# Miniprotein binders against Putative (5-formylfuran-3-yl)methyl phosphate synthase, part 29

Target 1, 236 residues: Putative (5-formylfuran-3-yl)methyl phosphate synthase, of Methylorubrum extorquens (Methylobacterium dichloromethanicum) (Methylobacterium extorquens) (q8gek8)
Amino acid sequence: MSDIVSISSARPRLLVSVRGPDEALTALRAGADLIDAKDPERGALGALPPETVRAIVAGVGGRAVTSAVAGDGTGREIAAAIATIAATGVDFIKIAVGGADDAALAEAAAQAPGRVIGVLFAEDDVAEDGPARLAAAGFVGAMIDTRGKSGTTLTSLMAAPQLAAFVAGCRTHGLMSGLAGSLGLGDIPVLARLDPDYLGFRGGLCRASDRRQALDGARVAQAVEAMRAGPRADAA
Short names: E, the ipSAE of ESMFold2; O, the ipSAE of OpenDDE; V2, 0.75 times the mean of E and O plus 0.25 times the DockQ between their complexes.

## First folded at step 14 (miniprotein)

Design N93 (from N87 with D10Y; at its last look DockQ between E and O 0.73; V2 from the best seeds 0.73)
Fold by OpenDDE base, look of step 14:
Structure N93 (fold): chain B 236 residues (1-236), chain A 81 residues (1-81)
Amino acid sequence: as target 1 above (236 residues)
Amino acid sequence: SDEDVQYLIYLINELMDEAQDLVRSGNPEEATRLIELIQFLIEYADWLAERGDPELAEKLKEYIDRARELLTELQDALSKQ
């Protein structure tokens, strides 16, 4: 029984997407809570080669939670992709679920029991029953991300009530919740009010705010600090 | 919780003050971004008020009404630059 660490911490955890073991170590040293293996050049859920994911897992060495994206496949491709990534030793596997029926969702979750996270896109209609359906299928988490990485943030694509309802729905159904989508440091205090389990970053923590550039350890450290910052203590 | 609401109010006030300073200093792009974030937080406060108990709802409603007025003033000031 993997202790689902009920992160009852009143503060979201930092998810950082990395493309290799070098960036994984940078993120880890800077204080990231979850290291997410993703290819930023292959879309929002671009899968890395399994060998690269294994190298990330080995480099982290159990010092942080690990995840990896399984890709943006549909139907039967979802299950096969999850199985491939599950064999890398990551803690969690992320997969797009937008077009899957309940049978496909159940098959997907069954490939790695207790490890699969469903990803919904802010550019799509996020159904209110999304968390309930994912939980019923055997998912252990749900997250929202953006497909487009052109600088449009999650807060510009989805209204606060929709995101709040999503996070609340996840909590109600015992799912971990995550919010991502071209987030910057300025989004942290705002989205933290919704009480998600994770806030996810890539571009906002890279050089020149470009997801294709190198991860900046100093920016990761700033995000960690911003997550830990309560209300900005009045600079009295 | 009451603490969560107080922190939400605090955050909106901080961002509002910063947005006012940015408008006064002639930084319209940064001010616009903060206005968007303030609007987002006001919408969240509305959502909380609708789901909360009557005491919480009353407290938040009074604050939200004032925050919307101030936000409108900021938007008007920004549009005149």
Scores: ipSAE 0.767, ipTM 0.905, lowest interface PAE 0.6, mean pLDDT 90
Fold by ESMFold2, look of step 14:
Structure N93 (fold): chain B 236 residues (1-236), chain A 81 residues (1-81)
Amino acid sequence: as target 1 above (236 residues)
Amino acid sequence: SDEDVQYLIYLINELMDEAQDLVRSGNPEEATRLIELIQFLIEYADWLAERGDPELAEKLKEYIDRARELLTELQDALSKQ
């Protein structure tokens, strides 16, 4: 599977952020749907070295969809970062889209047409027209994440109507939608009600619930089980 | 749809029962977390009611009013610990 849109109709899917090929295989063996390459030591959207991203892609071997963070910034720097990550063979590239104007967004998306996901941070003012603007610029998806400060969770930073409208806006404009931000296992049944395409994790699936520690395969398996439970499984 | 609404109500009720048990057992930190999630789901139910079929919206509004009263009672009980 090389396309999140072509994954089975069951929503949401489990995205796991990993820092290398060993963690990628751990997540894959435990059943993760999307393997995301990200450096937990380099800020909210830290890029891994391209050779590490290539090793992750090779190790996954097409058995799951892959993505990688290119970072944030504007102009020539982000364009070069997108091109570098695009050359690794990942399916999708993630960038922060903060205060970029429409022209800057379009230029970024054009670096890897049909492959760029825009990350909006819950701590910023997430614009109501964000999905529309990203779709018009040529992005394939949008997600909300947190900067990871002070244990703040996604649901503590954004009200349900805001998150519901974001997911609905993505659907209206043909964007893949993702929700992340210090999520734990207990958030899965709650956020699944909003019907996003994926929920994203790292820290909650690592030792000591610390994103800088090793990924824990047993915790990934628990998240997979929780993600695949649903109303039909509990029907009378 | 109706199945989605029924599951939402089921989930709120399950979390409410769990939160009540945590308050009873003197575990206020975990109870507080569940209360936050319950409040989030009630807000979502409200959002759905504004956009739903009139019959389902009316059912949701009646449930939401009851759920808010229960949540307030639970929050009051938690604050006395």
Scores: ipSAE 0.697, ipTM 0.882, lowest interface PAE 1.0, mean pLDDT 87
ESMFold2 (binder alone), look of step 14: mean pLDDT 83; pTM 0.796

Design N94 (from N87 with D10Q E14Q D17E D21E; at its last look DockQ between E and O 0.01; V2 from the best seeds 0.00; counts 0 for: pae E 2.0 > 1.5, off the site)
Fold by OpenDDE base, look of step 14:
Structure N94 (fold): chain B 236 residues (1-236), chain A 81 residues (1-81)
Amino acid sequence: as target 1 above (236 residues)
Amino acid sequence: SDEDVQYLIQLINQLMEEAQELVRSGNPEEATRLIELIQFLIEYADWLAERGDPELAEKLKEYIDRARELLTELQDALSKQ
């Protein structure tokens, strides 16, 4: 009976999306737990070239968990994209679940066994059975993000009970859980109470709060400290 | 961007210096890890050069060629240890 080490880390981990090895090192030095290779110009799941992803993985050098997005494709295209990204040496590959059926989900997860994370969008109807379906398909994690680039935070699109149900569903089915979507430092106390495995950031940790601008290491460090502080008792 | 390229060059240069010191100090395992890292960063630089404007591409290409030479020298030095 292998003790499923309940990764009940009493606090969520910091996921930072980066577009290159420079930002990866900035995020790592500032205390990010997961370095997520993503092109911020190509949407929520904009894939970087495999060469860039390999450079990020190498730059991290096993000092943090790595992930990369394989894009927003479906069917055979996503399977090929997953295989390509899996060959970069990232720990995890993120894909959009979209309207894929269970067979397509299973095929996607089979491209990199034990490494595929499903991304659900808050603008879409997040089904309560989402975690169960992803687990059954062989995914190892599920994340909620936002499609939109324009200022809509996750907390503006989904209520805390819905997010809590998602996180609980992930735990029940043995999935890692992530919450993202134009998050700022101010969202951390609320979302940390839901006890996800990861909180994901990009724009909120960039200069001018613009996802297209450079990552700000000082803002990453502030996010790390905010996550370590736990839920502030004073929001009662 | 030009800024991204300059950072990448600085990073490769720093890692090359560290790798050279590790070879000199008799740390072949750690030197090998840095060499592998530098190889990936050179591949990234090559990819940037192919997609950049002609002026950026030319500057990067010259740097990449020099970096590959230095990396080869470092690998040779490591193999003689």
Scores: ipSAE 0.127, ipTM 0.571, lowest interface PAE 1.8, mean pLDDT 87
Fold by ESMFold2, look of step 14:
Structure N94 (fold): chain B 236 residues (1-236), chain A 81 residues (1-81)
Amino acid sequence: as target 1 above (236 residues)
Amino acid sequence: SDEDVQYLIQLINQLMEEAQELVRSGNPEEATRLIELIQFLIEYADWLAERGDPELAEKLKEYIDRARELLTELQDALSKQ
């Protein structure tokens, strides 16, 4: 928890989801804080092959924090998937947790102690006690993301009090907090107000704002600039 | 903190001015997105007012009331396009 929390330093960090080592280097060179390995062709939490994740980790070479998706936490195979992704050397492993009971959550977190982040989907009923449940199960972090390709955004699906309570709940329970879900550059100053540890992007930083197109390094750099122009930069 | 609240107010004011110009210039699609973001920020400001230092919260509440009136006028103007 010490590494990603300390690099967050009271302002949101930029997480960029990439599909391979070339995009990882593009995001790294543009200044992304977290490099997330995710397959945009396999839904919202598609896992990349472990060989590709290893290539991303090697290419980043410890110059940024890394994470990778292992899959949906409701499946029996999730424990093996977490172990496989953990072996690639990424710092954090992400799984979807909306359908899992407390015992399943604890089993999943135990596969990679201190490294598992739980993903809650905005389209689901995000329970008020989600952060407490994830912390009790042994997760290191929690984030909210979206499933949709329909042009819906995080802020159109969840009201500010819901998102603010989520971030505050994560802080209360010692969890790293993340917000994602079809975000664009214009969302950065708005969502930064909620003080999450990171904001997560892919589609809005890809060519044509399409998550299945190539990551655009210039757009990543614009997002980095927007993150650094936030309230902490303006407070003098 | 006080700095965070001041920044939030500045951001709402900036987005409100941009949305007003988009409505006046006949750009309803772009104005709709900004209005949604402004509404989100007003809801966040209201959440902070309920949980903040009482004096700062009271000043924020007065701002929120004015901001809601302006947003309502803007939404009404947009719907007449």
Scores: ipSAE 0.501, ipTM 0.803, lowest interface PAE 2.0, mean pLDDT 86
ESMFold2 (binder alone), look of step 14: mean pLDDT 83; pTM 0.806

Design N95 (from N87 with E14K L15F; at its last look DockQ between E and O 0.62; V2 from the best seeds 0.65)
Fold by OpenDDE base, look of step 14:
Structure N95 (fold): chain B 236 residues (1-236), chain A 81 residues (1-81)
Amino acid sequence: as target 1 above (236 residues)
Amino acid sequence: SDEDVQYLIDLINKFMDEAQDLVRSGNPEEATRLIELIQFLIEYADWLAERGDPELAEKLKEYIDRARELLTELQDALSKQ
């Protein structure tokens, strides 16, 4: 019985999406808690080549948690993608759950037991039973992200009560929770009050705030410090 | 919207009930987390009331006053454990 380490950290952890081992080292050195292997050019769940993911995992060397996206495919395609990414040695695999039925969710989670995180999109109706369904299917985490990257942030698409309900639902069902979606440093004080396990960043931590540009280690360090400062009461 | 306000009210009530159960069951850490979330949602309700029409503002204000009273009682119960 693997002790589900109650991630009882009173503060959100920093998830940083990286496209290569160079950015992984930059994020790690700046104090990122989770290194997420993702191709920012291929949408919200753009998969990197398995060899690139292996290079990221090797570069991190167990000094942080690692994840990788398996893409946004459906059915048998997603199962094969999960298996491929699972073989890279990442701790967690992220997949879009979309409109998948419970059988498809269970099949997806079964490809890497104890390692699969379901991603829900803020542009889609996030069902209140989402965390319960993912937990029942054998997922170990749930994350909200945005599909679009044309200036829509998570906080512009979902109201604070809905995000609160999601995070609380994850906790109730023993899932790790993550919030992402074009987040900036300014979103941290508000979203930290929801007590998610992770806040996820890419563009907001890049040069010129462009996800296609290089990751900025100084901005990653600023995000780490902002998370350590805790929630601000005046940010609502 | 009126629907969003009702959702907020229902959510606060749900978390209040869950927090009370956690206090009764001897789970003070999880109760504390829910209390913090309830505090945030009450502040959000205050924020909505300030920006709403007078009718919505009055409805929310009455609810917020009751919610703050219940939250105080919950915090007091937690502190006695």
Scores: ipSAE 0.596, ipTM 0.860, lowest interface PAE 0.8, mean pLDDT 89
Fold by ESMFold2, look of step 14:
Structure N95 (fold): chain B 236 residues (1-236), chain A 81 residues (1-81)
Amino acid sequence: as target 1 above (236 residues)
Amino acid sequence: SDEDVQYLIDLINKFMDEAQDLVRSGNPEEATRLIELIQFLIEYADWLAERGDPELAEKLKEYIDRARELLTELQDALSKQ
C-alpha cells in the first residue's frame, strides 16, 4: 500500500533527524513524513553505524520514507560509505558536496543511482548553479543545511530570495528540495511559502532545544501541526 | 542593501520569464507553483521597502507595482488553460 499524496497539492513534508530506532518510532508516531538517520555527535553530517541505520529502517517498516547520512566528500572513501549505507535499505542517502567537481559528483551519485541527495552548507556560499550541477551528475535531490556552529541558523545565513532561488532551481532541474539548519517551529510559516519538498529538523524538536538531548514527541507533533497550517492551494 | 535589492528584482524578473514559458508550454501545475513563489517574493520586496531609506523604498515601490501588473496578466493567461 502506498501513502503517497498527490504532489500537485502537497505541503512541504516534515523530515526529522533521529539517532536510533527509539527516536525513529517517536517521530513516526508523532507524524513525521521522513525519518533521517544522523549522528548529532559527529558534526553536521555525522553518519550512524550501518547496523543502527538498519534498525531504524526495520523499525519504520515502510511506514515512512527513510534517509541516512553517508558523509562528506568524494572519492573512494565516500563511494564505499554510500554503498554501505545503500545496503541498509534506506530510501535516500545524503552526502555533503561542497567543492567537488562535476566528475566527482557523478561518481558519487553513481554509487546509488536515483537515491543520492546532495547537501550544500549555507556557510559555504551556496552557488546558484548548484542544483543544475547536481542534477547533471545524477543526484535525485539537493538540500541546504548548516554546520551547526553556535549562533548560526539557516535564516541568519541566507535571505529568503536566495532560498527561493535554490528551491526553484531544484524544481527546474527535477530535484527533490530540502531546507534545514537549526530550524524552529517559528520558521515553518515563512519557509513553507518557498515550497520546498521538505523542511528538516532535529535540535528544535529535542528537549531544551538541544540536538544532543532526546527527541521530544510532543514537539514533533507541534511541528506537524505547524506544517498543516502552512500555505494552501486556495482560490487564486 | 542596493546589491540585495537588485538581486531580488533580477530574481523576480527571471521567475516571471520562466513562469511565462511554463504557461506557454502547457505546464499549469509548475506555473502555479512558481507564481506563488513570485507572489511571496513581491511580499518580501514590500517588507524590505518599509525598512529601506526613502530612495530605495521609492525604487522598490515602483517596481512592485509593475511586477503585480505582470503577475496579474500571467495568472489570467494561466486561467484560460
Scores: ipSAE 0.738, ipTM 0.911, lowest interface PAE 0.9, mean pLDDT 87
ESMFold2 (binder alone), look of step 14: mean pLDDT 83; pTM 0.795

Design N96 (from N87 with L60F; at its last look DockQ between E and O 0.68; V2 from the best seeds 0.00; counts 0 for: pae E 2.6 > 1.5)
Fold by ESMFold2, look of step 14:
Structure N96 (fold): chain B 236 residues (1-236), chain A 81 residues (1-81)
Amino acid sequence: as target 1 above (236 residues)
Amino acid sequence: SDEDVQYLIDLINELMDEAQDLVRSGNPEEATRLIELIQFLIEYADWLAERGDPELAEKFKEYIDRARELLTELQDALSKQ
């Protein structure tokens, strides 16, 4: 039984959110590390139809790690959504974990053991013990995202010590860590210093920096290049 | 580590130069974004320096204080756009 959980590295991996198999291939060819299935038309964490997620998984063909959004909420609704998305064959399933209690978190994680990532929104004030609670519930990872309102970005909502504490908390509890939230290319050298396991993008890699526009392969390639840059700009 | 803090200082200096150019050329939206990122990096550098050797922390405190002064000057200049 292979462990498909991302390993920690000195450089974060690139996660690209895509809306279908054509964008998945664009992201894959440009060098994205994680291909994330998400509907940009359905709010901050919109799920794609399961058939679209299956097409993405098939198109990627095991050449990259895959994930998909199942949605938000608690109880039976999110449990059913996780099971539906888990059946598509994606490696990881993402859900928003708002004000869920420990029992609700554990029930959600149990729907796809070892595959569920909890999304915390920066606007909702990320609790200091969030990573510990998610790990105890059986989540494989945690990430911070934003709701995507105009003018709000991850760094405008959370200070560096807060984000550093989140990443450290994930590491302490054996969770994969992700940072996202209206990120652009300029955020990469800044947020990479916090050593998350991945940085997540869509809008900043789409045409006109608009998440509802098509993914731009050249921008994805630029992000890949930025992730691969060393700690110093003056190499060799 | 010392190398991590120095890398961060170099990055802050580069972004500061870019922000100064954007303010001078009348690009307030882009300048605002860089200023936010510079403030974020200064906070992170300060936090890292507090966790390092006391002598190293004193050395970087002088730089961090100077960086805050320059950032304030940029913010004041931008507010006149």
Scores: ipSAE 0.428, ipTM 0.769, lowest interface PAE 2.6, mean pLDDT 85
Fold by OpenDDE base, look of step 14:
Structure N96 (fold): chain B 236 residues (1-236), chain A 81 residues (1-81)
Amino acid sequence: as target 1 above (236 residues)
Amino acid sequence: SDEDVQYLIDLINELMDEAQDLVRSGNPEEATRLIELIQFLIEYADWLAERGDPELAEKFKEYIDRARELLTELQDALSKQ
């Protein structure tokens, strides 16, 4: 029984998406709580090759939680993709749940019991029953992200009541919650108020704020500090 | 909690002060971004007030109403630049 660390911490944890073992070590050393294996060139849920995911897992060496995206596949492709990524040794597998019916959701979650996280997109209609449906299917977490990475942030696409209801729904149903979507350091104080388990970053922690550029360890460290900071301590 | 509400108030005030400074300094793009975040926090405050204790909701309503007024003034100032 993997101790689902009930993140009873009054503060969100930092999720950093990485494309290889080098960026995984950069994120880990800077204090990221969760290392998320994703190809930023292949969309919001672009899967890395399983060998790259294994290299990330091995490099992290149990010093942080690991996840990987299974891709943006639909139907029967989802189950096979989850099984492939589950075999890499990651703690959690992220998938787009999209228009999947309850049977497809249950089949997806059954590929890696206690390890599957459903991803919803802010550009889509996020149903209020989303957390309940994912929990009933056997998911252990739910996350909102954006499909587009062209500078439109999560806060520009979804209203605070919708995000607050999502996080509350996750909590009610015993799901881990995550919020992501072109987040920057300035979004941290705001989204932390919703009390999600995780805030997810990529582009906002890269050089030139470009997700295709190298991850910047100093920016990751700034995000870690911002997560730990209450309201901005007055810049003395 | 009362602490959560006070923290939200403090954050809105901080961002409002920063946004006012950005408008005064001629940084309209950054000011626009902060206005969006302040709007988001006001919406969150409304949502909390509707779900919270009525006494807390009333105290918070006065603050939210004032924050909306100040935000409107800030938007008007930004539009004139």
Scores: ipSAE 0.656, ipTM 0.858, lowest interface PAE 0.7, mean pLDDT 88
ESMFold2 (binder alone), look of step 14: mean pLDDT 84; pTM 0.814

Design N97 (from N87 with T32R I42M; at its last look DockQ between E and O 0.55; V2 from the best seeds 0.67)
Fold by ESMFold2, look of step 14:
Structure N97 (fold): chain B 236 residues (1-236), chain A 81 residues (1-81)
Amino acid sequence: as target 1 above (236 residues)
Amino acid sequence: SDEDVQYLIDLINELMDEAQDLVRSGNPEEARRLIELIQFLMEYADWLAERGDPELAEKLKEYIDRARELLTELQDALSKQ
């Protein structure tokens, strides 16, 4: 299983959310670094059927890192969802962690040790200690996403100091960090300055910039090109 | 680092030029989006200046003063469309 935190990178990686194996192959061939299985029709963190996730994993065939959404919540329902998604063979499992207490977080992370990424929604006033709490609970990573409502983007909901502190907090506590939330190509050079481990996309890389329409391979390739363009101190 | 700071400055300048072109060509929605991103980067520059060593802070502070004037002019021009 790949661990992008253990593999040093001078630039953020590109995560693309896909709804099936055909889109996974489109994203893979265009150069996406992480292929994320998510149902765009079931809210911001909709899980795909396990058989679809398994088909995505098989289609990618180890050529890229894979992840899948298990859902939102805590308790036995989310624990079962994590276990179900873990059995598909994806590298990472994403869950929304909202207002869960530390015990609930630890229970969720324990379902798939070293593989669970906590999703914090920008609309929920992300707490400054979120990375510390997730790391202590056993999560491997944390990301900020948006619920995808019309007219809202990550940068419209969170100021630069908040996002910079989140990424720095993840680094301090050994978490993989991700930023997502209705991102388009123009966001890449801007958000890359914060040095997250990955930037996540779907709607901005779909036809008509509509997350419910088909993924556009040419736009994925443009995003890959944009990710490669930025310098870092060690790369200059 | 100094190279990272210079890249940030160059990026803000590039986006500023693009926003100016979009205002001149009558594309206010795209211009507003770039101005939002420019504001974001300037907030980040301020955040770095507060955390960085004095040399980085001075470089960013001098630049931010100049960039803010131009950004205000762009926002005023956009509001007339």
Scores: ipSAE 0.661, ipTM 0.864, lowest interface PAE 1.2, mean pLDDT 87
Fold by OpenDDE base, look of step 14:
Structure N97 (fold): chain B 236 residues (1-236), chain A 81 residues (1-81)
Amino acid sequence: as target 1 above (236 residues)
Amino acid sequence: SDEDVQYLIDLINELMDEAQDLVRSGNPEEARRLIELIQFLMEYADWLAERGDPELAEKLKEYIDRARELLTELQDALSKQ
């Protein structure tokens, strides 16, 4: 029984997407709570090669939670992709679920029991029953991300009531919740009010705010501090 | 919780003060971004008020009404620049 650490911490945890073991170590040293293996050049859920994911897992060495994206496949491709990524030793596997029926969701979750996280996109209609359906299928988490990475933030695509209802729905159904989508440091105090388990970053923590550039350890550290801060301590 | 609501109020007030300073200092683009975040938080406050107990709902409603007036003044000041 993996102790699902019910993160009853009054503060969200930092998820950082990394493309290799070098960035994983940078994120880890800067205080990231979850290291997410993703190829930023292959879309929002671009899968890394399994060997790269294994190298990330080995480099982290159990010092943080690990995840990896399984890709943006549909139907039967979802299950096969999850199984491939599950064999890397990551703690959690992230997969897009937008077009899957309940049978496909159940098959997906069954590939890695207790480890699969469903990803919904803010550009799609996020159904209110999403958390309930994912929980019923055997998912252990749900997150929202954006497909587009052109600088449009999550807060510009979804209203606060929709995001709040999503997070509350996840909590009600015992799912971990995550919010992501071109987030910057300025989004942290705002989205933290919704009490998600995780806030997810890539571009906002990179050089020049470009997800294709190198991860900046100093920016990761600033995000960690911002999540630990209450309302902005007065810049005295 | 009451603490969570107070923290939300404190955050909106902080962002409002920062936005006012940005308008005064001639930084309209940054001020506009903070206005968007304030609007987002006010929508969240409305959502909380609808789900809260009557005491919480009243507290939030009174605050949101005041914040909306200040936000309107800020937007008007920004539009004149």
Scores: ipSAE 0.746, ipTM 0.896, lowest interface PAE 0.6, mean pLDDT 89
ESMFold2 (binder alone), look of step 14: mean pLDDT 83; pTM 0.795

